# Ledger of designs, part 9: VHH binders against Probable cyclic pyranopterin monophosphate synthase (moaC)

Target 1, 244 residues: Probable cyclic pyranopterin monophosphate synthase (moaC), of Pyrobaculum aerophilum (q8zyf8)
Amino acid sequence: MIVDISKKPDVFRYARASANADVKKCNTAVAAKAATVASRYLPFLHPLPLSATAWCKDGKFYVEGIAHWQTGVEMDVLFGVLVGLLGSGAVKIENLRVEIKQKQTTPPIIENVNTSEAPITREGDLVASAYGRMKVVNLDIVKNPVEKGHPIYAAQTAAALNAKRLCELLGGPCPSVQHFKIEIITSDSVEVRTFIKARDITPAPEALFSAGVALLTIWDMIKKYEKDENGQYPYTYISELHLD
Below, E stands for the ipSAE of ESMFold2; O stands for the ipSAE of OpenDDE; V2 stands for 0.75 times the mean of E and O plus 0.25 times the DockQ between their complexes.

## First folded at step 3 (VHH)

Design p04 (from c08 with V58W; framework vhh_gocatamig_d2)
Fold by ESMFold2-Fast, scan of step 3:
Structure p04 (fold): chain B 244 residues (1-244), chain A 117 residues (1-117)
Amino acid sequence: as target 1 above (244 residues)
Amino acid sequence: EVQLVESGGGLVQPGGSLTLSCAASGFTFSSYWLAWYRQAPGKKRELVAGISSGGDTWYMDSVKGRFTISRDNAKNSVYLQMNSLRAEDTAVYYCAAEYGDSYIDYWGQGTLVTVSS
């Protein structure tokens, strides 16, 4: 379910997310746009009016977001980092995490400006596999239904639906998907593998995207159990996401 | 003023029982997710049990079958019945209230539970 936030006050909600990635250019405009529409892709996320900016510094991709609303924006900025890196041609993403989130009565300041890049090229193999790993504090919670539903089943469904939708965010042609599968395993962490086959253009970005969507869906569903006393995520992050 | 006030902590022998109570004021209690967290010296604060506004419950594995969380919306109270207590259960226990799922809105000040021989 989408959790009831109707009794929450409208205050300024701020978050910043980051990940390590070796990319030649940073498509910050795609990242910012993706953050503002994250609720269209993550099934239990609340729609909200978000202002987002993105930047790259020292091998890291950042997205920050602000909303005057009734809920936090950490999942929105995490989604922005994921999509921004995919729109920047990343094939390996490390340490996707929430650096900070805050609520306050005065508006926070955002300093960076977004820039646009052309859509990524779609040359390559017509079959792609991706692997992702997410560290969590309470792994047992992932295995069973929580307030929002069953994390693994929801993640499988969200990934399958979204395997066909990345082109809506990046622009350019959509791969004609012929086959998609996902496997989610809980070991000492949450692990995901995706496999996708297309007939016309490489679905490699979609393999990464669907794996990331699965992990972010699980994170969103269990985040109540992952926060510390200050509402931060000191130990929850996507440690790796890459093509096999 | 919003308050969560815990009571019922104390010293108990291994195998004993305690009931913790948390009395809430200043907010619409029935709409909130309520939880008990605990923190032992040198350890991180961990979620022990939670109960939704609809009455659905969650328990950490180490307390499942021993602890029971319940709520009384008419009395604005949430309870943790703790049976078969072990030395490892020794901690400060905190009541928490959350509306929605972005932030813990309110924390109690905590009540100490000591399980010793």
Scores: ipSAE 0.204, ipTM 0.618, lowest interface PAE 5.6, mean pLDDT 89

Design p05 (from c08 with D56S V58F; framework vhh_gocatamig_d2)
Fold by ESMFold2-Fast, scan of step 3:
Structure p05 (fold): chain B 244 residues (1-244), chain A 117 residues (1-117)
Amino acid sequence: as target 1 above (244 residues)
Amino acid sequence: EVQLVESGGGLVQPGGSLTLSCAASGFTFSSYWLAWYRQAPGKKRELVAGISSGGSTFYMDSVKGRFTISRDNAKNSVYLQMNSLRAEDTAVYYCAAEYGDSYIDYWGQGTLVTVSS
């Protein structure tokens, strides 16, 4: 379910997410746009009016967001980092995390600005597989139904739906998907593998995207159990996401 | 005004038991997720146990089988039954209430639990 927030106050909600970036040029415009529409892709995330900015600095890709609304924006900015890196040609993403989230009665000051735009190119094999790993505080929560539903089953469905939709965010041609599968296992962490086959263009970005969407869907569903006293995530992050 | 008031803390010997209570007022209790957090000196505050509006429970691994969280919507109260207490359970225990899932809406003032011979 989409959790009831109707009785929460409208205050300024701020968050910043980051990941390690190994890209020649950062597609910050796509990242900022993706953050504002994250709820169309993450099934239990609330739609909200978000202002987002993205930038790259010292080997990291950043997205920050602010909304005057009834819920936090950390999942929106995490989604922005994921899509921004994919739109920048990343084949390996490390340490996708929430750096900070805050709520306050006065507007936050946003000092960072979008630094670049880059067209996406699609070169590669017509089959792709991706692997992702997410560290969480308590694995048992992932394996059982929570308030929003069953995290693993929701993640599988969200990933399959979204394997066909990354081109809506990046622009350009959509791969003609012929086959998609996903496996999610719980070890000492949450592990995801995706496999995708397309007829016409490489689906490598879609393999990464669907794995990332699965992990972010699980994070969103369990985030209540992962927060410290200030709503921060000291131990929850996607440690790796890469093509196999 | 909104209040969460904890009680039941104190000094107990290892292997002993305590029941913490949290009495809530000023909000629609039955609609809220309720939780117990704890903070030991020099450590970050950590989630110990939680209970949803529908009664589903969560426990951190180190307290599973020893602690039980429960709620009584008629009394606007949440409880933490702590059995087989260990020295490492020594902390200030905080009651928390959350509507939705972005931030804790309300915190109690905390109650000290000391497990020592």
Scores: ipSAE 0.334, ipTM 0.681, lowest interface PAE 3.9, mean pLDDT 89

Design p06 (from c08 with D56Y; framework vhh_gocatamig_d2)
Fold by ESMFold2-Fast, scan of step 3:
Structure p06 (fold): chain B 244 residues (1-244), chain A 117 residues (1-117)
Amino acid sequence: as target 1 above (244 residues)
Amino acid sequence: EVQLVESGGGLVQPGGSLTLSCAASGFTFSSYWLAWYRQAPGKKRELVAGISSGGYTVYMDSVKGRFTISRDNAKNSVYLQMNSLRAEDTAVYYCAAEYGDSYIDYWGQGTLVTVSS
């Protein structure tokens, strides 16, 4: 389910997410746009009016977001980093995490983003596989139904739906998906592996995206149990996500 | 004024039992997720058990089968029944309430549980 937030106050909600990635160009416009529409892709995430900005510095990709709303924006900015890196040609993403999240009653200062998007070109094989790993504190909770539903089943469904939708965010033609499968394993962490076939254009970004969406869906569903007393995530992060 | 007031802590021998209670006031209790956290000496605060407004329960692995969380919406209270207590259960236990899915809205002041012979 989508958790009831109707009684929470409208206050300023801020978050910044980051990941390590070796990319030649940073597609910051795609990242900022993705953050603002994350709820269309993560099934239990609340829609909200978000202002987002993205930047690259020292081998890291960043997205920050601000909303005057009734819930936090950490999943929105995490989604922004994921999509921004995919739009930047990343084939390996490390340490996708929430650096900080805050709430306050006074408005924060925000920067404007004035970057236009360009279509992303694709070259490569018509089959792709991706692997992702997420570190969590409460691994046992992932294996069982929680208030929002069963994390693994929800993640499988979200991944399959989203394997067909990344092109909405990146621009350009959508791969004609012929086959998609996902496997989720709980070991000492949450591990995901995706496989995708397309007829006409490489689905490599979709393999990565569907794996990332599966992990972010699980994170969103268990995040209540992962926060410390200050609402931060000291031990929850996606440690690796790459083509295999 | 919003309050969460814990009670029931104390000194107990290994293998013993305690029931912690948390009395809530100042908010619509029945719509909130309620939880027990603990903070051991020199350690970070961790989730022990939680219960949703719909009655779904979660437990950390080390307390599963030993601890039971429950709620009484008519009394605005949440409880933690702790059985077969171990030395590693020694901590300050905190009641927490969250509406929605973003931040813990309210924390109690904590109650000390010491498991020692």
Scores: ipSAE 0.314, ipTM 0.687, lowest interface PAE 4.5, mean pLDDT 88

Design p07 (from c08 with D56K D61K; framework vhh_gocatamig_d2)
Fold by ESMFold2-Fast, scan of step 3:
Structure p07 (fold): chain B 244 residues (1-244), chain A 117 residues (1-117)
Amino acid sequence: as target 1 above (244 residues)
Amino acid sequence: EVQLVESGGGLVQPGGSLTLSCAASGFTFSSYWLAWYRQAPGKKRELVAGISSGGKTVYMKSVKGRFTISRDNAKNSVYLQMNSLRAEDTAVYYCAAEYGDSYIDYWGQGTLVTVSS
């Protein structure tokens, strides 16, 4: 289900997300765009009017967002970082996390940052596998149905539906997907592995994207159980996401 | 004014039972998610049990089968029945209320549960 937020106050909601990545050029424009439309891709997110900015500094990719709305924007900025890195050619992403989220009655101050666009190229094998790992506090909650449904089953479905949709965000040609599968296992963390085959262009970005979508869907579904007393995520993050 | 007031904490022997109560006022109780969190000295605050507006429950692995969360919308109250208590259950227990998603809206002040001989 999409949870009822109708009685929550309209206040300024701010969040900043980041991840480590080694990329030649940062596609900050695609990151900002992705954050504003995250609800079209993550099944339980609320549509909302988000202003988002992205930047790279010291080996990290950042997205921050603000909305005057009835819900937090942390999942939107996390999605922005994921898509921005994929649009920047990243094949390995580490420590995708929420650095901070806040709510306040006055608008937060946001520094102006120029956005830039990197050319998107696709060369590589017509099959790809990706692996992702997410650290969580409440692993047992992942294994059973919560208010929004079963996290693992929802993640599998969200990943499959989105496996061929990354090109909507990056632009350029879409791979003609011939096969997709995903496995999610829980041990001391949430682990995901995806496999995708395409006919015409490499689906490597789609393998990473579908793994990331699966993990973010689980995070969104369990996030109320992961927050500390100040609404922050001190222990929840995607520690690694890479091509096999 | 919104309030969540916990009661029922205290000292109990290992293997004993306690019932915690949380009385709520100042909001539309029936539409909120309600939960019990606990915090032991030197540890982070963790979810123990939660109950949705529709009555669906969730439990931490270590308390499942021993603890039961319930709610009474007519009395604006949520309860935690704790059976077979262990030393590891010693903590301050907090009542929490959340409407929708993203931020816990209201916290109680907490009630201490000590499991010791």
Scores: ipSAE 0.257, ipTM 0.628, lowest interface PAE 4.7, mean pLDDT 88

Design p10 (from c08 with S31D D56S; framework vhh_gocatamig_d2)
Fold by ESMFold2-Fast, scan of step 3:
Structure p10 (fold): chain B 244 residues (1-244), chain A 117 residues (1-117)
Amino acid sequence: as target 1 above (244 residues)
Amino acid sequence: EVQLVESGGGLVQPGGSLTLSCAASGFTFSDYWLAWYRQAPGKKRELVAGISSGGSTVYMDSVKGRFTISRDNAKNSVYLQMNSLRAEDTAVYYCAAEYGDSYIDYWGQGTLVTVSS
């Protein structure tokens, strides 16, 4: 389900997400745009009017967002970081996390940075596999139905639907997907492995995207149970996401 | 004025039982997700158990099978039945209420539970 927020106050909602990644050029325009449309890709997110900015500094990719609305924007900016890194050619992403989220009655101060666009080129095999791992406080919650539904089943479905949709965000050619599969395992963390086969161009970005979408769908579904007394995420983050 | 008022805390022997109650006022109780959090000495505040407006429940792994959360919408109250208590359950227990899924809207002041011989 999409949770009812109709009785929450309209206040300024702010969040900043980041991840470690070594990329030659940062595609910040794709990241900012992706954050604003995250609800079209993550099944239980609320659509909302978001202003987002992205930047790179010292081996980290950042997205921050603000909205005057009835819900938080942390999932939107996390999605922005994921897509921005994929649009920047990243094959390994580490420590995708929410750095801070806030609500306030006055408009937040945001950095106004120049956005740049990198040409999206695809080189590689017509088969790709990705692995992702997310640390969470309570694994038992992931394994059973919650208010929004069953996290693992929702993640599998969201990943499969989105395996074909990354090109909507990056532009350029769409791989003609011939096969997709996903496996989700709970160990001391949530682990995801994806495999994708395409006819014409490498689906390596789609393998990473599908794994990331699965993990973010789980995070969104359990986020109520992961917050501390200040509404922050002290222990929930995607520790690694990479091609096999 | 919104209030969450906890009661039922105290000293109990290991293996014993205790029931915590939280009485709510000032908001439409039946619309809210209610939860019990705890903060042990020197540790961070953590979710113990939660119950949705529809009655579905979630529990922290270490208390599953020992604790039961329930609610009574007619009495605007949420309860935590604690069985087989252990020394490591010693903490201040907080009642919390949330509408939607973005931020916790209301916190109680907390009630101390001490499990000791």
Scores: ipSAE 0.296, ipTM 0.669, lowest interface PAE 4.5, mean pLDDT 88

Design p11 (from c08 with W33A G50W D56S; framework vhh_gocatamig_d2)
Fold by ESMFold2-Fast, scan of step 3:
Structure p11 (fold): chain B 244 residues (1-244), chain A 117 residues (1-117)
Amino acid sequence: as target 1 above (244 residues)
Amino acid sequence: EVQLVESGGGLVQPGGSLTLSCAASGFTFSSYALAWYRQAPGKKRELVAWISSGGSTVYMDSVKGRFTISRDNAKNSVYLQMNSLRAEDTAVYYCAAEYGDSYIDYWGQGTLVTVSS
């Protein structure tokens, strides 16, 4: 379910997310766009009016967002970083995390504005596999139903639906998907592996995207149980996401 | 003034039972989800049990089948019935109140549960 936030206060919500990735050009326009429409892709995320900006510096990709709303925007900016890096040609993403999350009655000032766009290249094999790992505090919670549903089952379904939809965010041709499978296991962390086959163009970005969507869906479903006493995520992050 | 006041903690022998209670005031209790968290010395605070405003429940795997969370909206109270207690259940237990999925709104001050001979 989408959890009822109707009695929460309308205040300014701010978050900034980042990830390490070695990319030659940063597709910041795609990142900002993705953040504003994240609720169309993450099944339990609340739709909200978000202002987002993206930038990259020293091998890191950043997205920050502001909304005057009844819920936080951390998942929206995390989604923006994921899609922005995929739109920038990243094949390996490390340490996708929330750097800071705040709420306040006065509007925060966003001064990091940087816009650029570049087409993605679809060269490679017609099959692709991706691996992702997410560190969490409460592995036991991941294995069982919470108010939004069962995290693993929801993540599998969200990944499968979204394996076909990355091209809506990046532009360009969509792969004609012929096969998709996903495996999620809980070890000392949450691990995901995706496999995708397409008829016409490489689905490598979709393998990465579907793995990332699975992990972000789990994060969103358990996030209230992952926060520290200050409402931050010191121990929850996607440590690696890469093609096999 | 919002308050969550825990009670029912204490020393109990392995295999014993305790019932923790949390009395709430200062907010519309029936609209909130309630939870029990625990923290052992040197460890992170972890979710033990959670109950929605509608009565749906979630349990940590290590307590499932042994602990039961319940609520009484008429008394503005949430309870944790703990059976078959083990030494590893020793911790400070905290009551928490939550609205929506963004963050925990209110914390109690905690009650100590010690499982030992």
Scores: ipSAE 0.000, ipTM 0.329, lowest interface PAE 12.1, mean pLDDT 85

Design p12 (from c08 with W33D G50Y D56S; framework vhh_gocatamig_d2; at its last look DockQ between E and O 0.49; V2 from the best seeds 0.00; counts 0 for: pae E 3.3 > 2)
Fold by ESMFold2-Fast, scan of step 3:
Structure p12 (fold): chain B 244 residues (1-244), chain A 117 residues (1-117)
Amino acid sequence: as target 1 above (244 residues)
Amino acid sequence: EVQLVESGGGLVQPGGSLTLSCAASGFTFSSYDLAWYRQAPGKKRELVAYISSGGSTVYMDSVKGRFTISRDNAKNSVYLQMNSLRAEDTAVYYCAAEYGDSYIDYWGQGTLVTVSS
């Protein structure tokens, strides 16, 4: 289900997300665009009018977002960071997290401006595998149905649906996907493995994207139970996401 | 005008049971999700149990099977039945109310639960 927010006040909602990544150029324009359309890709997000901007500094990729709306924008900016790094050629992403989220009656000051780089070219094998790990506070919650549905089953479905859709965001050619599979397991954290085969171009970005979509779908479904007394996520983050 | 008032805290022996109650006023109780949080000395406040407006429940891993959250919309009340209490359950327990999933809207003042060594 999509949670009822109809009686929440319209106030300014702000969030900033970041991740560590080793990239040569930052595709900030694709990150900002992805944040504004995240609800088209993550199945339980509310559509909302978001202004987003992205930047890179000291080995970190950032996205911030602002909306005057009835719900938070943290999942939107997390999605922006994920897609922005994939559009920047990242093959390893670490510590994808929400740095802060706020609500207030006065609009926040926007300091950063988007800058864009050329799309990456794709070279590599026609098969790819990715691994992701997400730290959570309450692991048992992931394994059972919650109000929005079953986190693992929803994540598997969202990943499979979206394995073919990253090219809508990156603007380059779409791989002709021939095979996709995903495995999600819970240990002391949430672990995801994806495998994808394509006919014509490397699906390595799609392997990473589908793994990230699975983890973000789980995060969105359990975030109600993960936030602290100030609505922050001090212990919930995607610790690693990389090609195998 | 909005209030959440907790009661039922106290001293209990290990292995014992205790029931916490939270009485709400000033908002449309039946439309809100309710939760119990706890804060032990030197630790951050953590979720213990959650009950949605529709009655779905979620529990922290360490209390699952021992604690039960329930609600009574006619009485504007939420309850936490705590069984098989352990020393590590010692904390101030807070009632919380939330509409949607962005921020907690209302907090109670807290009630102390002490489990003797």
Scores: ipSAE 0.547, ipTM 0.817, lowest interface PAE 2.3, mean pLDDT 90
Fold by OpenDDE, look of step 4:
Structure p12 (fold): chain B 244 residues (1-244), chain A 117 residues (1-117)
Amino acid sequence: as target 1 above (244 residues)
Amino acid sequence: EVQLVESGGGLVQPGGSLTLSCAASGFTFSSYDLAWYRQAPGKKRELVAYISSGGSTVYMDSVKGRFTISRDNAKNSVYLQMNSLRAEDTAVYYCAAEYGDSYIDYWGQGTLVTVSS
């Protein structure tokens, strides 16, 4: 379920997320845009008026966001990083994490960063597979229903839905998906494997996207239990996301 | 003044039972999620049980079936019923309150639970 926040007061919220990836040109515009509409893609996020910026520096992709609202924005900026990197042509993403999140009564000050767009190139086979791994503190929680529902089942559904929606964020044609398969394993970490077959164009980005969305969905559902004493996530992160 | 005060800790034999209580004051109790954490000697503080403002509960596997978290909004209190206690349950237990936005707003001082023969 989408948690009831109707009785909670507005508070200024800030978060910054990042990941490592090897990309030639960063699609920061797509990242910022994606962050603002993350609730349309991650099932249990609340829509909120988010201001987001994105930038690349030293092999890392950053997204930060600010809102004055009833809930946090960390998942939104994580989503922004994921989509931004995919839009930048990344085939491997590492250490996708929340660097910091804050809430306060005064507006935070963030600097405006210039946005850039990168062309999206789709090359490859009509079949694609992706693998993702997420490190969590409380793995046992992932295996059972929580307030928002069952993380595994929710992630599977979210992944399937999103496998068909990446083009809405990146632009261009959408692959005609003929087959989608997802497997989620909980061992020492949360592991996700996706497989997509498309009729017309390579679904490689969608394979990565759906795997990433699955992991972020799980993250969102368990984040209340993953936070440290300062409300941060020092030990929760997507360690790797790549095409097979 | 915000306060969380734990009670009910003590020495108990393996297989025994204890009920921890946490009395809260100084904030709108019914609007907060509540949780019990524990910290054993030489270990990090870990989540034991969680109860949302709506009454949804989460348990760690290590305590599932043995521990029960509950709340009484009229008394501004949260409880942890601990049954079938084990030596590995020995820890300082803390109650915590959060507004449901993934921040812990308030901590208790903790109560020691020792399970030993």
Scores: ipSAE 0.731, ipTM 0.888, lowest interface PAE 0.8, mean pLDDT 94
Fold by ESMFold2, look of step 4:
Structure p12 (fold): chain B 244 residues (1-244), chain A 117 residues (1-117)
Amino acid sequence: as target 1 above (244 residues)
Amino acid sequence: EVQLVESGGGLVQPGGSLTLSCAASGFTFSSYDLAWYRQAPGKKRELVAYISSGGSTVYMDSVKGRFTISRDNAKNSVYLQMNSLRAEDTAVYYCAAEYGDSYIDYWGQGTLVTVSS
């Protein structure tokens, strides 16, 4: 379910997310744009009027976001980092995490950075697979229904839908998906493996995207159990996400 | 004025049992998710058990099977039944209330549980 927030007051909500990735050019415009529409892709996010910025520094990709609204923005900026890195040509992403989230009564100060647009290139075969791993505090929670639904089944559904939708965010020709499968395992972490076959265009970015969406959907569904007393996620993050 | 008042803490032998209570006032209790957190000496505060407004429960792995969270909306109270207590359960236990936000809206002042022989 989409949680009832109808009685929460508007306050300024801020979050910053980051990940490590080796990319030559940073597509920060795609990242910022993706963050503003994340609720259209991650199924349990509330729509909100997000302002977002993105930048690269010292081998890390960052997105931060602000909304004067009823809910936090950490999942939106995480989604922005994921899409921004895919739009930057990343094939391996590490430590996708929330660096900080805050709420306050006065407007937060946002870094003033220029955004850039980089062309996406598609390399790979018409069959692609990806692997992702997410560290969580409470693995047992992932295995069972929670208030929002069953995390694993919701993640499988969200991944399948999103496997066909990355090109809405990146532009250009879309792969014609002929087959999609996903496996989610909960042992010492949450692990996901995706497999995609497409007709004419490599679906390698979509393999990564669908794996990332699966993990972010699970994270969103369990996040209220994962946060510390200050609302932060010191032990919850996507440790790796890469093509096989 | 919002209040969350914990009670029931104390000194207990290993293997013993204890029930914590938290009485709430000043907000619409039935609409809030409730939780117990704990903070051991030298450690950060951590979630122990969570109960949604709809009654769904979640437990941290180290207490599952030993602790039970429950709520009574008629009495505006949330409880933590702690069985098979261990020395590592020694902590200040805090009642918390949350409404759909990514932050805890209200905290109690805490009640000390000491498990020692």
Scores: ipSAE 0.389, ipTM 0.735, lowest interface PAE 3.3, mean pLDDT 89
ESMFold2 (binder alone), look of step 4: mean pLDDT 87; pTM 0.874

Design p14 (from c08 with S52T D56Y V58L; framework vhh_gocatamig_d2)
Fold by ESMFold2-Fast, scan of step 3:
Structure p14 (fold): chain B 244 residues (1-244), chain A 117 residues (1-117)
Amino acid sequence: as target 1 above (244 residues)
Amino acid sequence: EVQLVESGGGLVQPGGSLTLSCAASGFTFSSYWLAWYRQAPGKKRELVAGITSGGYTLYMDSVKGRFTISRDNAKNSVYLQMNSLRAEDTAVYYCAAEYGDSYIDYWGQGTLVTVSS
């Protein structure tokens, strides 16, 4: 289910997300765009009028977002970081996390402006596998239905439905996907592995994207149970996401 | 003014039972998700049980079969019935309320549960 937010107040909602990745140039325009349309890809996310900016500093990729709306924007900016890094050619992403989120009656200050675009390049094998790991406080909740449904089943479905859609965000050629599979395992963390086969161009970015979509779908579904008393995420993050 | 007020905490022997109550005021109770969290000394605050506006319940695996969460919208109250209590259940228990999926909107002050012989 999409959770009813109709009675929540319209206030300024701010969040900043970051991740570590070694990229030569940051595709900040793609990141900002992705954040504004994240609800088209994450099935339980509310559409909202988001203003988003992205930047890179000291080996980290950042996205911040602001909306005057009835729901938080942390999932939108996390999605922006994921897509921005994939659009920047990242094959390894570490420590994708929410640095801060705030709710306030006055507009937050935006420090950064989107400044760059990078062309999409596609080189590699026609088969790709990706692995992702997400640290969570309440692992038991991932294994059981919550108000939005079962996190693992929803993540598998979201990943499969979105496996070939990354090119809508990156603006490059779309792989002709012939096979997709995903597995999700819980032990001390949430682990995801994806496998994609394409006919014509490498689906490596799609393998990473679908793994990221699965993990972010789980995060979105359990996020109320992961927040501390200040509404922050001190212990929930995607620790690694990489090609096998 | 918005308030969540917990009661029912105390000292209980291993194997005993205890019922926690949380009385809410100042918001439209029936529209909110309600939950019990706990925090033991030196540990993170963790979800114990939750109940949606529609009555769906969620439990931490270590309390399944022992604890039951329920709500009474007419009385603006949420309850946690705790059976077969163990030493590891010793913690401060917090009532929490949330509308939608942003962050916890309201926290209670907490009530101490001590399971000891």
Scores: ipSAE 0.000, ipTM 0.345, lowest interface PAE 10.7, mean pLDDT 85

